# Designs tried in a protein design chat: miniprotein binders against Peptidase M20 domain-containing protein C757.05c. Part 41

Target 1, 375 residues: Peptidase M20 domain-containing protein C757.05c, of Schizosaccharomyces pombe (o74916)
Amino acid sequence: GPLNFGYLSWGQHSILEQDSVQLISHQSLLPAGDNLISLHKSLVEIESLGGNEVNVSDFLKSYLESKGLTVELQRVSSNPTVRDNVYAYLGSQRNTKVVLTSHIDTVNPFLPYYIEGDKIHGRGSCDAKSSVAAQIFAMLELMSEGKVQEGDLSLLFVVGEEIDGIGMKTVANKLNADWEVAIFGEPTENKLGVGHKGNFRFDVYAHGKACHSGYPQEGFSAIEFLLRQCVKLMDTDLPKSKLLGPSTINIGTIEGGAAANILAAEAKAEVFIRVAEDIETIRDIAEDLFDTEHSEIKVIQYSPPQYLDYDIPGMDTVVLAYATDIPYLSDRKMKIYLFGPGSIREAHGPNEYVTFSQLFEGLNGYKRMVMYNLR
Short names: E, the ipSAE of ESMFold2; O, the ipSAE of OpenDDE; V2, 0.75 times the mean of E and O plus 0.25 times the DockQ between their complexes.

## First folded at step 22 (miniprotein)

Design u4n (from t1 with T15R; at its last look DockQ between E and O 0.77; V2 from the best seeds 0.72)
Fold by ESMFold2, look of step 22:
Structure u4n (fold): chain B 375 residues (1-375), chain A 89 residues (1-89)
Amino acid sequence: as target 1 above (375 residues)
Amino acid sequence: DEVEITVTYNGETYRYYFENPRKSIYFILILLRRIARRGAKEVIITVTSEDPEALERLAEEIKEALEKLGYKSVEITVEGNKVIIVAKE
């Protein structure tokens, strides 16, 4: 249903927090029918499950052009469906000092948009269409206030973050634009991310020789081998980071065998290590344990820990336990920030939401971060 | 039972923190194996811990690993809560 808006005056703040209806006074320089809340609603109502992002890309192109921005669609793929990143900037200067960036895909399943009290529900309402909407309005408000010019600020919205990162990979390889500062949008509860642990995910395939379990000398149990090696891994202490916390090891699945009276000819484990430090040595450990005559590994994900910039005075910070697209740009010589409305705890779940106050605080946070980096 | 380990070779220093010194040796041994494969002629390892038994145990295991990797001179110096291990080819 339609949003309920109340008007309230309160000291320095035009937004009443802790109430079920927010004032939208931060939108005073924009038309009343086109504001942060209405843009967020439009984005959330457009289904953009991973792999099916074209409708939100097309919407953003039209919307941003209507606001006077130059918009480029970057083709990521066209088979089986069109998937386009969106890059927008003022005038003709494609290189900008600062880029605000987030993703426009969402996880499964789709959840309908609705308002309940102070909460805006829907798939992507928090992760990450809240960041997308807040970043867009940060740029639009700074433009209307005369605080940004051609070459200062751009917007970059990518596909595929929640599944394979293909959008940002394509940016890294094929978008010929340079930036000095990137501000990534993800749910950080409107705090500066100081970093996140790396990700090392791999599958282990163990191989044995089947035989009757009463005569085990005639075979080799893949399950017994795999279990023993997994215990060795779990008993290994991995480095911690004073900033990011400890590395963690998760044996997420384990399977194998055909029947109770047969030694297992095959076994498999799926392993996910959250890496605080020295992913190279951790990979060497995995290879020493699992790349043997009885098994092999298949690396699924291998990204080092990421340390971020968090040097903006007066903003709270947080250590994040989730991965982002940041590593695809980490070899560039630039500052990288992570910041956005809402909590990862609400994201990806069956009751995803963001609050009105989180959206407006996010908008103000992006404006602050942009102005700090343009000084 | 936290332990700090510093490894210096080829003019660079790497610092590691572990929660459990008794379970950290496998990581350290694999790290040293890679350092040796890269041809380091001198390796300096400093182990810092408030647990004297952990210091002694780690120092002995590190020394034995370095000798197995082919370092002909491995000297151990104890300085308070630190052990300094200098390995030379």
Scores: ipSAE 0.720, ipTM 0.944, lowest interface PAE 0.6, mean pLDDT 88
Fold by OpenDDE base, look of step 22:
Structure u4n (fold): chain B 375 residues (1-375), chain A 89 residues (1-89)
Amino acid sequence: as target 1 above (375 residues)
Amino acid sequence: DEVEITVTYNGETYRYYFENPRKSIYFILILLRRIARRGAKEVIITVTSEDPEALERLAEEIKEALEKLGYKSVEITVEGNKVIIVAKE
């Protein structure tokens, strides 16, 4: 008789482990000690990639309100996600002599918080949540010391600096707050920025006609056209600034075509020029090269080079090769400083970090700058 | 060698510094096209360089560009390491 091998029905235990995403209530993320390092940690541990800043904005609102500040959320966008700038001040005076400002968004990808010796790692640990944390503690310490009163100092944290400056553009157009002095927080190695290069960012779309690569006369390569125009751009000597140094051209992306045996019908490049001098002529060059019968140009960012205030005695100065949100406020008759802990050379990198000493030096720097401008 | 170029038109003077004079000509040509479109009746360009070959070449290329832009009088004066180009309609 046939041996009836009883198929043991392994019971499908559907362990629907509902991964209860424990909404870690914002209250549980505060380490037992409320200090600069713990605040910086809390900020860095919250993912705030450009376009997804809601969690850090909400954290900052709650944190700053717990410190007795008046906090306004300025809505920048609601679609696809809520994006809010954070504006904080003492009492009811929205206009203040000094504003400490930085951005709360970060570049992609998110990197987890960790400590390695004297280095604090994580995305935004340097750019620019170090500045955010140090600016907050500068205000809090000055308040506790009785050196800052209502109308003296405010905090402004903006979204989307790393993308398009939409946060600061919204401040410029809609916040309706006045300042005599703005102190921008970026990684400057705790030195005063004397100026920074402008931004000219644009996309190029080249159009061709596909054909078999054995008969190239029957088509037109969008890739070949784009490459030749990009080489012509890269071979153009742009004027240098004696203060800001040279203009730099980066062809950041290049894409197009379908296969090696086909002429490319379409190609695209993303270009970023760090502008030292004469952004208008640089734009005219880009238009001459890329606004053609075979291509179109899309301007993504247009911001001239900036000259900054650096008149604070006994602070070192630096020239910066990167741009900031400063140009969006440049029409305002105010002093503008640029200062913050960490190095821009470590920013956007896979090993982004700030040191403990840089954070505390940054805090003291902001306090000094505020007190110098309140005198 | 660094080249200094000044451009004077409509009562304003702009100063530019270039690291590579041979690669600067395209920028200058684009600038001059804009100046001409703005109806500048007189354009004064000065080029200063320690490279006499680069100086001569730039002066010639700038002259040709101004002539092509419709300036009827283009005068070049050489003063040591400096060339002065005066263009008039």
Scores: ipSAE 0.678, ipTM 0.932, lowest interface PAE 0.5, mean pLDDT 90
ESMFold2 (binder alone), look of step 22: mean pLDDT 84; pTM 0.837

Design u5n (from t1 with I44T I84T V86T; at its last fold request DockQ between E and O 0.72; V2 from the best seeds 0.67)
Fold by ESMFold2, look of step 24:
Structure u5n (fold): chain B 375 residues (1-375), chain A 89 residues (1-89)
Amino acid sequence: as target 1 above (375 residues)
Amino acid sequence: DEVEITVTYNGETYTYYFENPRKSIYFILILLRRIARRGAKEVTITVTSEDPEALERLAEEIKEALEKLGYKSVEITVEGNKVTITAKE
């Protein structure tokens, strides 16, 4: 970005301290209201723990309107607290070719804003207020450069991502806006997310008929049945994805039986499959093996794999291990990207931060992604 | 020996990759059973492999599965490292 948008950068702070204290004392603090760093600071300082997002939504409405955008607040809930999604665009065309989107809630607990070296600390400083700030300034800079017009680009900020998906669920069902491209903001170290494997978790309950082990024809061993069916599952090759890698099968627990001289009347296993492709056929396999006269299954988790667009030249890519709001929009005919500043590893810890360079690189990345898709 | 398998029915094509062709037939059988249960009148399966034994074995197993599922006409076409199995009701 321009030097004017970097007033709070590490370099400018150091320059002011080196040059003079006496000559610029009362004027040394520049107004923070109109650059990437000052916007990020304002967002992080507003507590928006999941379920308590009203203040950040109201801030964004006022801020974005002051920049000449039309802003709609979409009510997600009113009780016990007001929770509004924020949708912003130029003029009156609500449907745009590209939408930049991220979430404005944070995980517990609140962590105060502070700067240490090149790091900007605070709850949400990385996940995901870094993406929110960078996306806003990407739009504002493209507007000022004359590169986007009414109908090209919108901003969508949702509540509740870290708790449930209620914000984006409400968008999908009730906002009634159309886009050709959605760019989701999450910490990806400024790399394009390519996707993630699905998860299929189920329990198997096997039932037998107890009898003395010397006369096994008078009973039925639940343990023996369960073991044989688990081996059949493990001996089945499941599809691999060129992009996401192989499907994997884990028999995480197995148990059963009462005593060595008694055929087991009961047995249980917990199975976890990381799905690369076609979760429906994998479920059919599990049902064929385990939904029988001698056993049943209970599905605990059933989440298909997700694939994303990553076709922007010169940008690095990453396979992600975490969930996002993307599935709520995946049925639409659109391109979907995932990209944002910072690392998810730091975002979940007690010392959450993003660096100045990550923020500015993210800003430039969003501008590049928008321009590529408006071509 | 990676195997690529495509399945086409009702105008849609689905592509699968398997690392072990000897252990992939159960998945394929279950998939074909679902396709037949949904009433597909024509199914085309293409098997691509650099392993000629895997290609032959999979083609035979797929043909047998389709016949058991009730398809009356099952034709095999061989083109280099690719075998196409077409089944019609």
Scores: ipSAE 0.717, ipTM 0.940, lowest interface PAE 0.6, mean pLDDT 88
Fold by OpenDDE base, look of step 24:
Structure u5n (fold): chain B 375 residues (1-375), chain A 89 residues (1-89)
Amino acid sequence: as target 1 above (375 residues)
Amino acid sequence: DEVEITVTYNGETYTYYFENPRKSIYFILILLRRIARRGAKEVTITVTSEDPEALERLAEEIKEALEKLGYKSVEITVEGNKVTITAKE
């Protein structure tokens, strides 16, 4: 019998009706005064989409100065908007043994701050203003405990991680500060990152010749070409890292053609490879497949995998499948750790959150990591 | 059916692990093209696999690739589950 190729009806994206979750203003549960939760709230309530970080950097400067820190604003850009990294330390010693660092920009769209039970929601509540708040309080508590002095610890908060890494690139090239240890703040479920996979993102444009589908010899299908090359890519076994696991290939988008009775003159795909090993050879594969007489490749992102330090006794470890600003500082002879509260699985989502417990565990984690590296 | 491939050229050694040896050949061919373009006068490749058919096939395909890249002397040595391929200009 004829194989009934069931019409894959492209399901209508049901616009999830935002049910009016009654914002029960649980204003009553926030402890009165300046604390980790109130700082985190203040950071999350300030919109800081990539390219518009000025309000959060100005807030951080004023806040950290009020705590007795020396604060530098490093100008990254002034046009169209002012974008400043924030570097803070005790006294006059710009070089410190340890730096706690995270990003202050967020992905779009902005999401408002609200509390749901033990969950704190909002854009950047998890990625990465949870890390920023916990890192600040780690420094402040260690200072109050007399466990850190001038030259021991600094804070570095950068712009544009979510876009192009321009903030950390500007640190690498122009800040002229040295560290023995850098602790990066990202959502790791309060585990030490053993490493993260690299990012290889590229667009493919295939070109053909349209003709009537009854006479395919008179044309060339861009869609058929693109599909065959994508299958070759997906059927390629890429080297596995013993530490990072396998590389993963996502054909994220596919588009092209005009009608079923016409050979496609044009087709496009957007591809994302999470790279475990040898990004250079993976790029050469993409170029061999997609830089041809019938197609072109446009590289959107190229960042190699990173191997990290995780030598702190009694802390759990994790493998991460996302990239960070770490590659921009990897040429330095320093230890690099990756740690922070929250899950990357909730990051960038419509329901992004961190829990109260995760924030406090993150704070304690950063204190432990700093004290281990000051020994 | 994990395969280990070690590539030595210009005094450096690289080790790769693949889950599917039959689907790894394209990566290896692309790697070898780059090595040849970098002017490596000698290349040593070791393949270790518990699949003897995959091992034989990979060894032959690597040999043919090296010959096509302009290497004049390609020697294959088999020792149990390990094949060593040495290519010289």
Scores: ipSAE 0.681, ipTM 0.934, lowest interface PAE 0.5, mean pLDDT 90
ESMFold2, look of step 22: ipSAE 0.705; ipTM 0.938
ESMFold2 (binder alone), look of step 22: mean pLDDT 82; pTM 0.811
OpenDDE base, look of step 22: ipSAE 0.680; ipTM 0.933
ESMFold2 (binder alone), look of step 24: mean pLDDT 82; pTM 0.813
ESMFold2, fold request of step 25: ipSAE 0.678, 0.680, 0.681; ipTM 0.931, 0.930, 0.933
ESMFold2 (binder alone), fold request of step 25: mean pLDDT 82, 83, 82; pTM 0.812, 0.813, 0.810
OpenDDE base, fold request of step 25: ipSAE 0.611, 0.627, 0.620; ipTM 0.910, 0.916, 0.914

Design u6n (from t1 with R22Q; at its last look DockQ between E and O 0.82; V2 from the best seeds 0.73)
Fold by ESMFold2, look of step 22:
Structure u6n (fold): chain B 375 residues (1-375), chain A 89 residues (1-89)
Amino acid sequence: as target 1 above (375 residues)
Amino acid sequence: DEVEITVTYNGETYTYYFENPQKSIYFILILLRRIARRGAKEVIITVTSEDPEALERLAEEIKEALEKLGYKSVEITVEGNKVIIVAKE
């Protein structure tokens, strides 16, 4: 049926032909030479699916060296292919006041580069090669304007963000460079990320004693106990954050029992709390309710809320709903910002794109953020 | 019906916001229990709300909780839309 029409049929040969014609036409009208758009195109056209980042790392080394930067490739792994982080700076001073950073891997599958109207399509065109391209040109433009010198600014591009975070983990443990400010690039619709709520997930296993329901005093209902404790949890107001919004409680699954006329010997619930503030006290509540003689808990996920810096005047803010590499550097004594072109909503899907205006606004945003922090 | 609660102990101050003051007490009681187990000699709690009934209810419940936790001196001061509770061992 309608799978051969519109948005779902872009993989078909005839639709790809139409996209190729439009792409060629738009390329004929694009600015000539080395610019933000041409760099972005080069990055998107290089496949860098997770685990296969070597070609984009090699491209970046050559490109950034051609711009007069010192470039270090940091080997993350060699198996089954080479995976290198890219660290670039002016001169010989490896420690800089500000670092612009993003990731160079993409999710599966590869999607070809093409332009449709004001949209630049392709895997990674938004997440996160838009940030990579904009960050590079922010540095290059600030250099050419005489506003950045040795020791001021560096670029750090990492592998593996979408899979296991091994690139940034390796930076945290082994790059041995210091910064006062890190500006992470991810799709935030060119708004400053203020942070994201924490995640506390746990399972509850309740234990009872089966008996005929006509003689309930001879047993103990695991279901009744679990339900009562879950209601008490749901009836508890948890802290909200003016910045991150409310904490939320979700009893995602609940199960137990054998039959209507039998008190349940076992019951289980899976609980997911989105934490705005004070995960420690919320864990204490979970333990008070569920770590008892009638039940135990198993902690599945325990991650505190993350707060970021967003103190740049005149820039809009957003609360994030997604994970980044930021936690691997968050224990350092520095300012940490998150900002980048495009929307996460489409970034991992079959229609990934970024717009021309988003790219240029991102470039200008990075320049503003760098200059603010170099004062 | 928002309430702001600040808790100061061991030289640190923490601020909490709750949407429903009548349902926030369990969280507050568990927090205070942890603070007491950490050996805090003095705890200062400020409750701020534009709802006088919420201020009174929370202040009374917090005072009772602190006394049950072993604080021998628990004093309440009312200052406009705030109630300040000082607990000392």
Scores: ipSAE 0.714, ipTM 0.942, lowest interface PAE 0.6, mean pLDDT 88
Fold by OpenDDE base, look of step 22:
Structure u6n (fold): chain B 375 residues (1-375), chain A 89 residues (1-89)
Amino acid sequence: as target 1 above (375 residues)
Amino acid sequence: DEVEITVTYNGETYTYYFENPQKSIYFILILLRRIARRGAKEVIITVTSEDPEALERLAEEIKEALEKLGYKSVEITVEGNKVIIVAKE
């Protein structure tokens, strides 16, 4: 008799019982009025995915103007959407001794704002709208204290840091403002960055010839080619920096092909190398591997590792494994600091958060850094 | 075992640190190819490692690479945990 192989119905145990984490509506604990927490909330609640920053830039303009600042919108792009950097200062002096700068774009996906205990969650809650909010309040408090005058301090918020740095590139090339000190806002756990790795980001396109998989000699697999070249890259030991640590290679995306029974005519990968040392040779490796008869590369980002200023007494220091918009201003003869609330380890994650304490520490950190550099 | 490699050409010295000597060869080859294209008449490479087998392998592969790049004289000197490679046109 035919052995009735009973199809074990894998029961869809929908164990996604979303334990209703009682969102204790700590809404009642937010101090009534305009404060650091309310500003941070407003910023995080506005979606500002890279390429769609218009709502947050418009909000910032209106908010900063309401505080008595002069605000300039620097147009980065108008198509398909308006993308504006925000530059703000007191009075009419566009050149300031210090600039506080951060980015207002965020990575995908958007995550809604919510509070869980001491944690403020949402996309950009940590990276980098925490820095933006803390920088704004640092300026506002220093102004109210009479410690900052016209020409002392400005704010610069840029678009597209998470993509290609187009915002800061536009600053570098077109804003025509001078600073003696720039303080970049990124999640550094409220420590001074001593340096950060460079960025080498590139897309690989592999080209093949489709055929039936039973006759592979009649075609060429773009996927097989891409995989073999990616393995060669990943098997390359890149030089380690004593300060910055190792270079890291991420094959972030891979796509291609049509079906299991067909050789892939096309394949693509998106690659991101965090560069500790010698970005030029790393690029030459990528070109040797991927600029071939069967493939091409498209460089998305190319920025060398950076060394930063950290000369502020009594602030802790950190080495950062990620790059920032700093390289786009590195040709300027100014001090460059990197500092901000939150951890980069929580950035880009599904549970991105900053704590209330980190935000207030960040605010105080920026005030300290500004006052140190105004001496 | 960390390997230190120094490369001197055109009056400049560059120092590199590698965690895996065997997997560093491709980087070194690409670097040397660039150096040769820049018209470096003399290239001095030093390899320092506590692994003598890694030193020997790296020295041999670097020598072969320099010879393939058109350097007519490639001399290797071993000094304890250090190998010195001098290539000349």
Scores: ipSAE 0.694, ipTM 0.938, lowest interface PAE 0.5, mean pLDDT 90
ESMFold2 (binder alone), look of step 22: mean pLDDT 84; pTM 0.842

Design u7n (from t1 with V43I; at its last look DockQ between E and O 0.76; V2 from the best seeds 0.71)
Fold by OpenDDE base, look of step 22:
Structure u7n (fold): chain B 375 residues (1-375), chain A 89 residues (1-89)
Amino acid sequence: as target 1 above (375 residues)
Amino acid sequence: DEVEITVTYNGETYTYYFENPRKSIYFILILLRRIARRGAKEIIITVTSEDPEALERLAEEIKEALEKLGYKSVEITVEGNKVIIVAKE
């Protein structure tokens, strides 16, 4: 008799459970208390990857207006998305003695907000929405204490720091506000930055001729050329600063070729030099190595090292190995400080966090810095 | 060993610090090329290091570089842990 192989009909469990990501309406996520932690949470929960800052800038406008501040949105770009810097002050005086400034964009990827013990996790929890939240509360507390008046203090939150500094470049060129002191918010472990290294970023494009790898004399490997020039760069001792430490070279990306049995017709690298000293000669080195018959360079960022103000008694100091938006305002005759909660070592990591204590210490730090410069 | 290099031209002095003197020569060469292109008639370079062999090598390489850049007179003076190189057009 025919063996009736019963086809077990594996039931189509339609796992199309539409996880309705309930767009929790912005209103319901405000914890019952308006405080530093709740503001920081609100900022971190809003995705604001570089180029997509509109939701956080709109949130900040609404929040700061609810606190009685005058808020200006400075349009940086409108294509493909709206990108706005946020400038806030008391009353009608756009020029203030002190500005507290930080960036509202974050690196990729977005990481969700969560708490683990004393750590507040999420993308931008440390870099730099901790500074943003602490700067806001520093202003609000000083206002409530009657220590800040119209013309004393403003807030400036910029877009695109993590990319190209377009936000602060737009401030420098178009905001038409003057300050005596700028306090930049970045993760400094609540220490005053004495300075930071410059940025020299460039892309290298190498060009070759493809051929069969068994007959390498019939071609030219773009990869081999690029590798040899990159080794020459990495083997160059660059001058160190006594204050800022050594220059560092990172070949951040490398790509090229088609297959193991073919000489590469094309190769690319993305290079980042943290510059301690003499960025002009470092650029000339990059041009000598990579502007050749077989290669070209594209400069992405060129920013010299910065020396900062750190004259506040009883605050610890630190040397910073990363650059900021500070160079875009360096032509201004003002004091420039760099200070913020959290560590830069955690900032771009998969486990980015700030502690509750660091956040409150940051708040108190900003208040101290403002009051020192208003005296 | 840290090497201090000073470069004086057009009445200005620049000081550089290197961790590896043997790997610093390419930077120095690129710097000197720029200085020469700017028409510096006299370049004074001082190299200070606690490594005598590194001093000698750097001085020779710098001299050769200056000669290749068209400086007709390149004089080297040794003063203890310091070498002074004077290049003239």
Scores: ipSAE 0.686, ipTM 0.935, lowest interface PAE 0.5, mean pLDDT 90
Fold by ESMFold2, look of step 22:
Structure u7n (fold): chain B 375 residues (1-375), chain A 89 residues (1-89)
Amino acid sequence: as target 1 above (375 residues)
Amino acid sequence: DEVEITVTYNGETYTYYFENPRKSIYFILILLRRIARRGAKEIIITVTSEDPEALERLAEEIKEALEKLGYKSVEITVEGNKVIIVAKE
């Protein structure tokens, strides 16, 4: 049937558009030469499970230099393996108005590259090598169109996002480059991320003194203390966000005691708060209630809510349920966007894929976002 | 009954939304305690709620907390569904 070639060339000098048809391809019919699809294939075929990114970093250095870009490899670690972030720009001006950024590591396990119908399968085909490839071609096309010059736009690709965020932490501390706008690539179904709630998870350990329940004055009930403090927490309304929705409190488990006729010497609760606003005050509340002479807190997870820029006219938006590297740069005075091809629903699963149309739509989305921010 | 609370100190304004004004006081008190510990000389709080009894209770509880925190001048102005509380050291 009819094919949509709105931004794809098959060796023709014109662009053909069919508004009702998704791109359909067979591997024997893939576009020849150096193009978005061939770059994406190269990236996905290079295994870059977290901790093993050196081959994709070296590939990107060579590839981007071949396109006339200045490329810096930023050493993140050398032991047990070499792990390098990749920073690329035109000429010698390292500070640029806009940076396009994503990560080059993938989750476990490796999945081989293959095409089935309109789907491009492989580990990282969606998260996040689709964003990497689309961002690179956004820059290359804008360069060839004469729309960007030295100082306008850079590319930043980091290691370790899926594990510990060490790549972006190293950028924040040591790269010493300045940007006015950062566009982060992650699977958002080609929609602008507006933000995500924070996560505050902690355990509470309450301590008492056992005694026979008929003589409670001789002891102190850990269960009674913990229950009263948990009720006070549950009776506290936490802030909501118009963009992110309500904060929620979940006391997921509660346990303690030895027997019905004995005041409990020990009690424990596991608490998970989805934070819409002001994690600092929420932590102060938890400490006021549970960091006491009778109890202590063990913080398991503490991640603030993140708000993003989404001010580009005509682009759809989405609230995200997953974390990114963005917090490592969130203290800078800059605009921060999140946008990328594909769906997180497919991204970490056993059948990860991105579609051809999602990839090309992502490319055009990045070009639009860059041009909007260079105006 | 939703409540909107703005807090202004040191030239910056922060806005909070709560679904239940009767249950929001503990959060507000802990927030004010931290602001006071940071040495704010003036705090302006605006409370907006469609529940007039909860609005009055919140205003009085906030005033009492601010006085306990050491603010010598705490003035309450009521304007319809809003209460403006100005605390000065």
Scores: ipSAE 0.694, ipTM 0.931, lowest interface PAE 0.7, mean pLDDT 88
ESMFold2 (binder alone), look of step 22: mean pLDDT 84; pTM 0.841

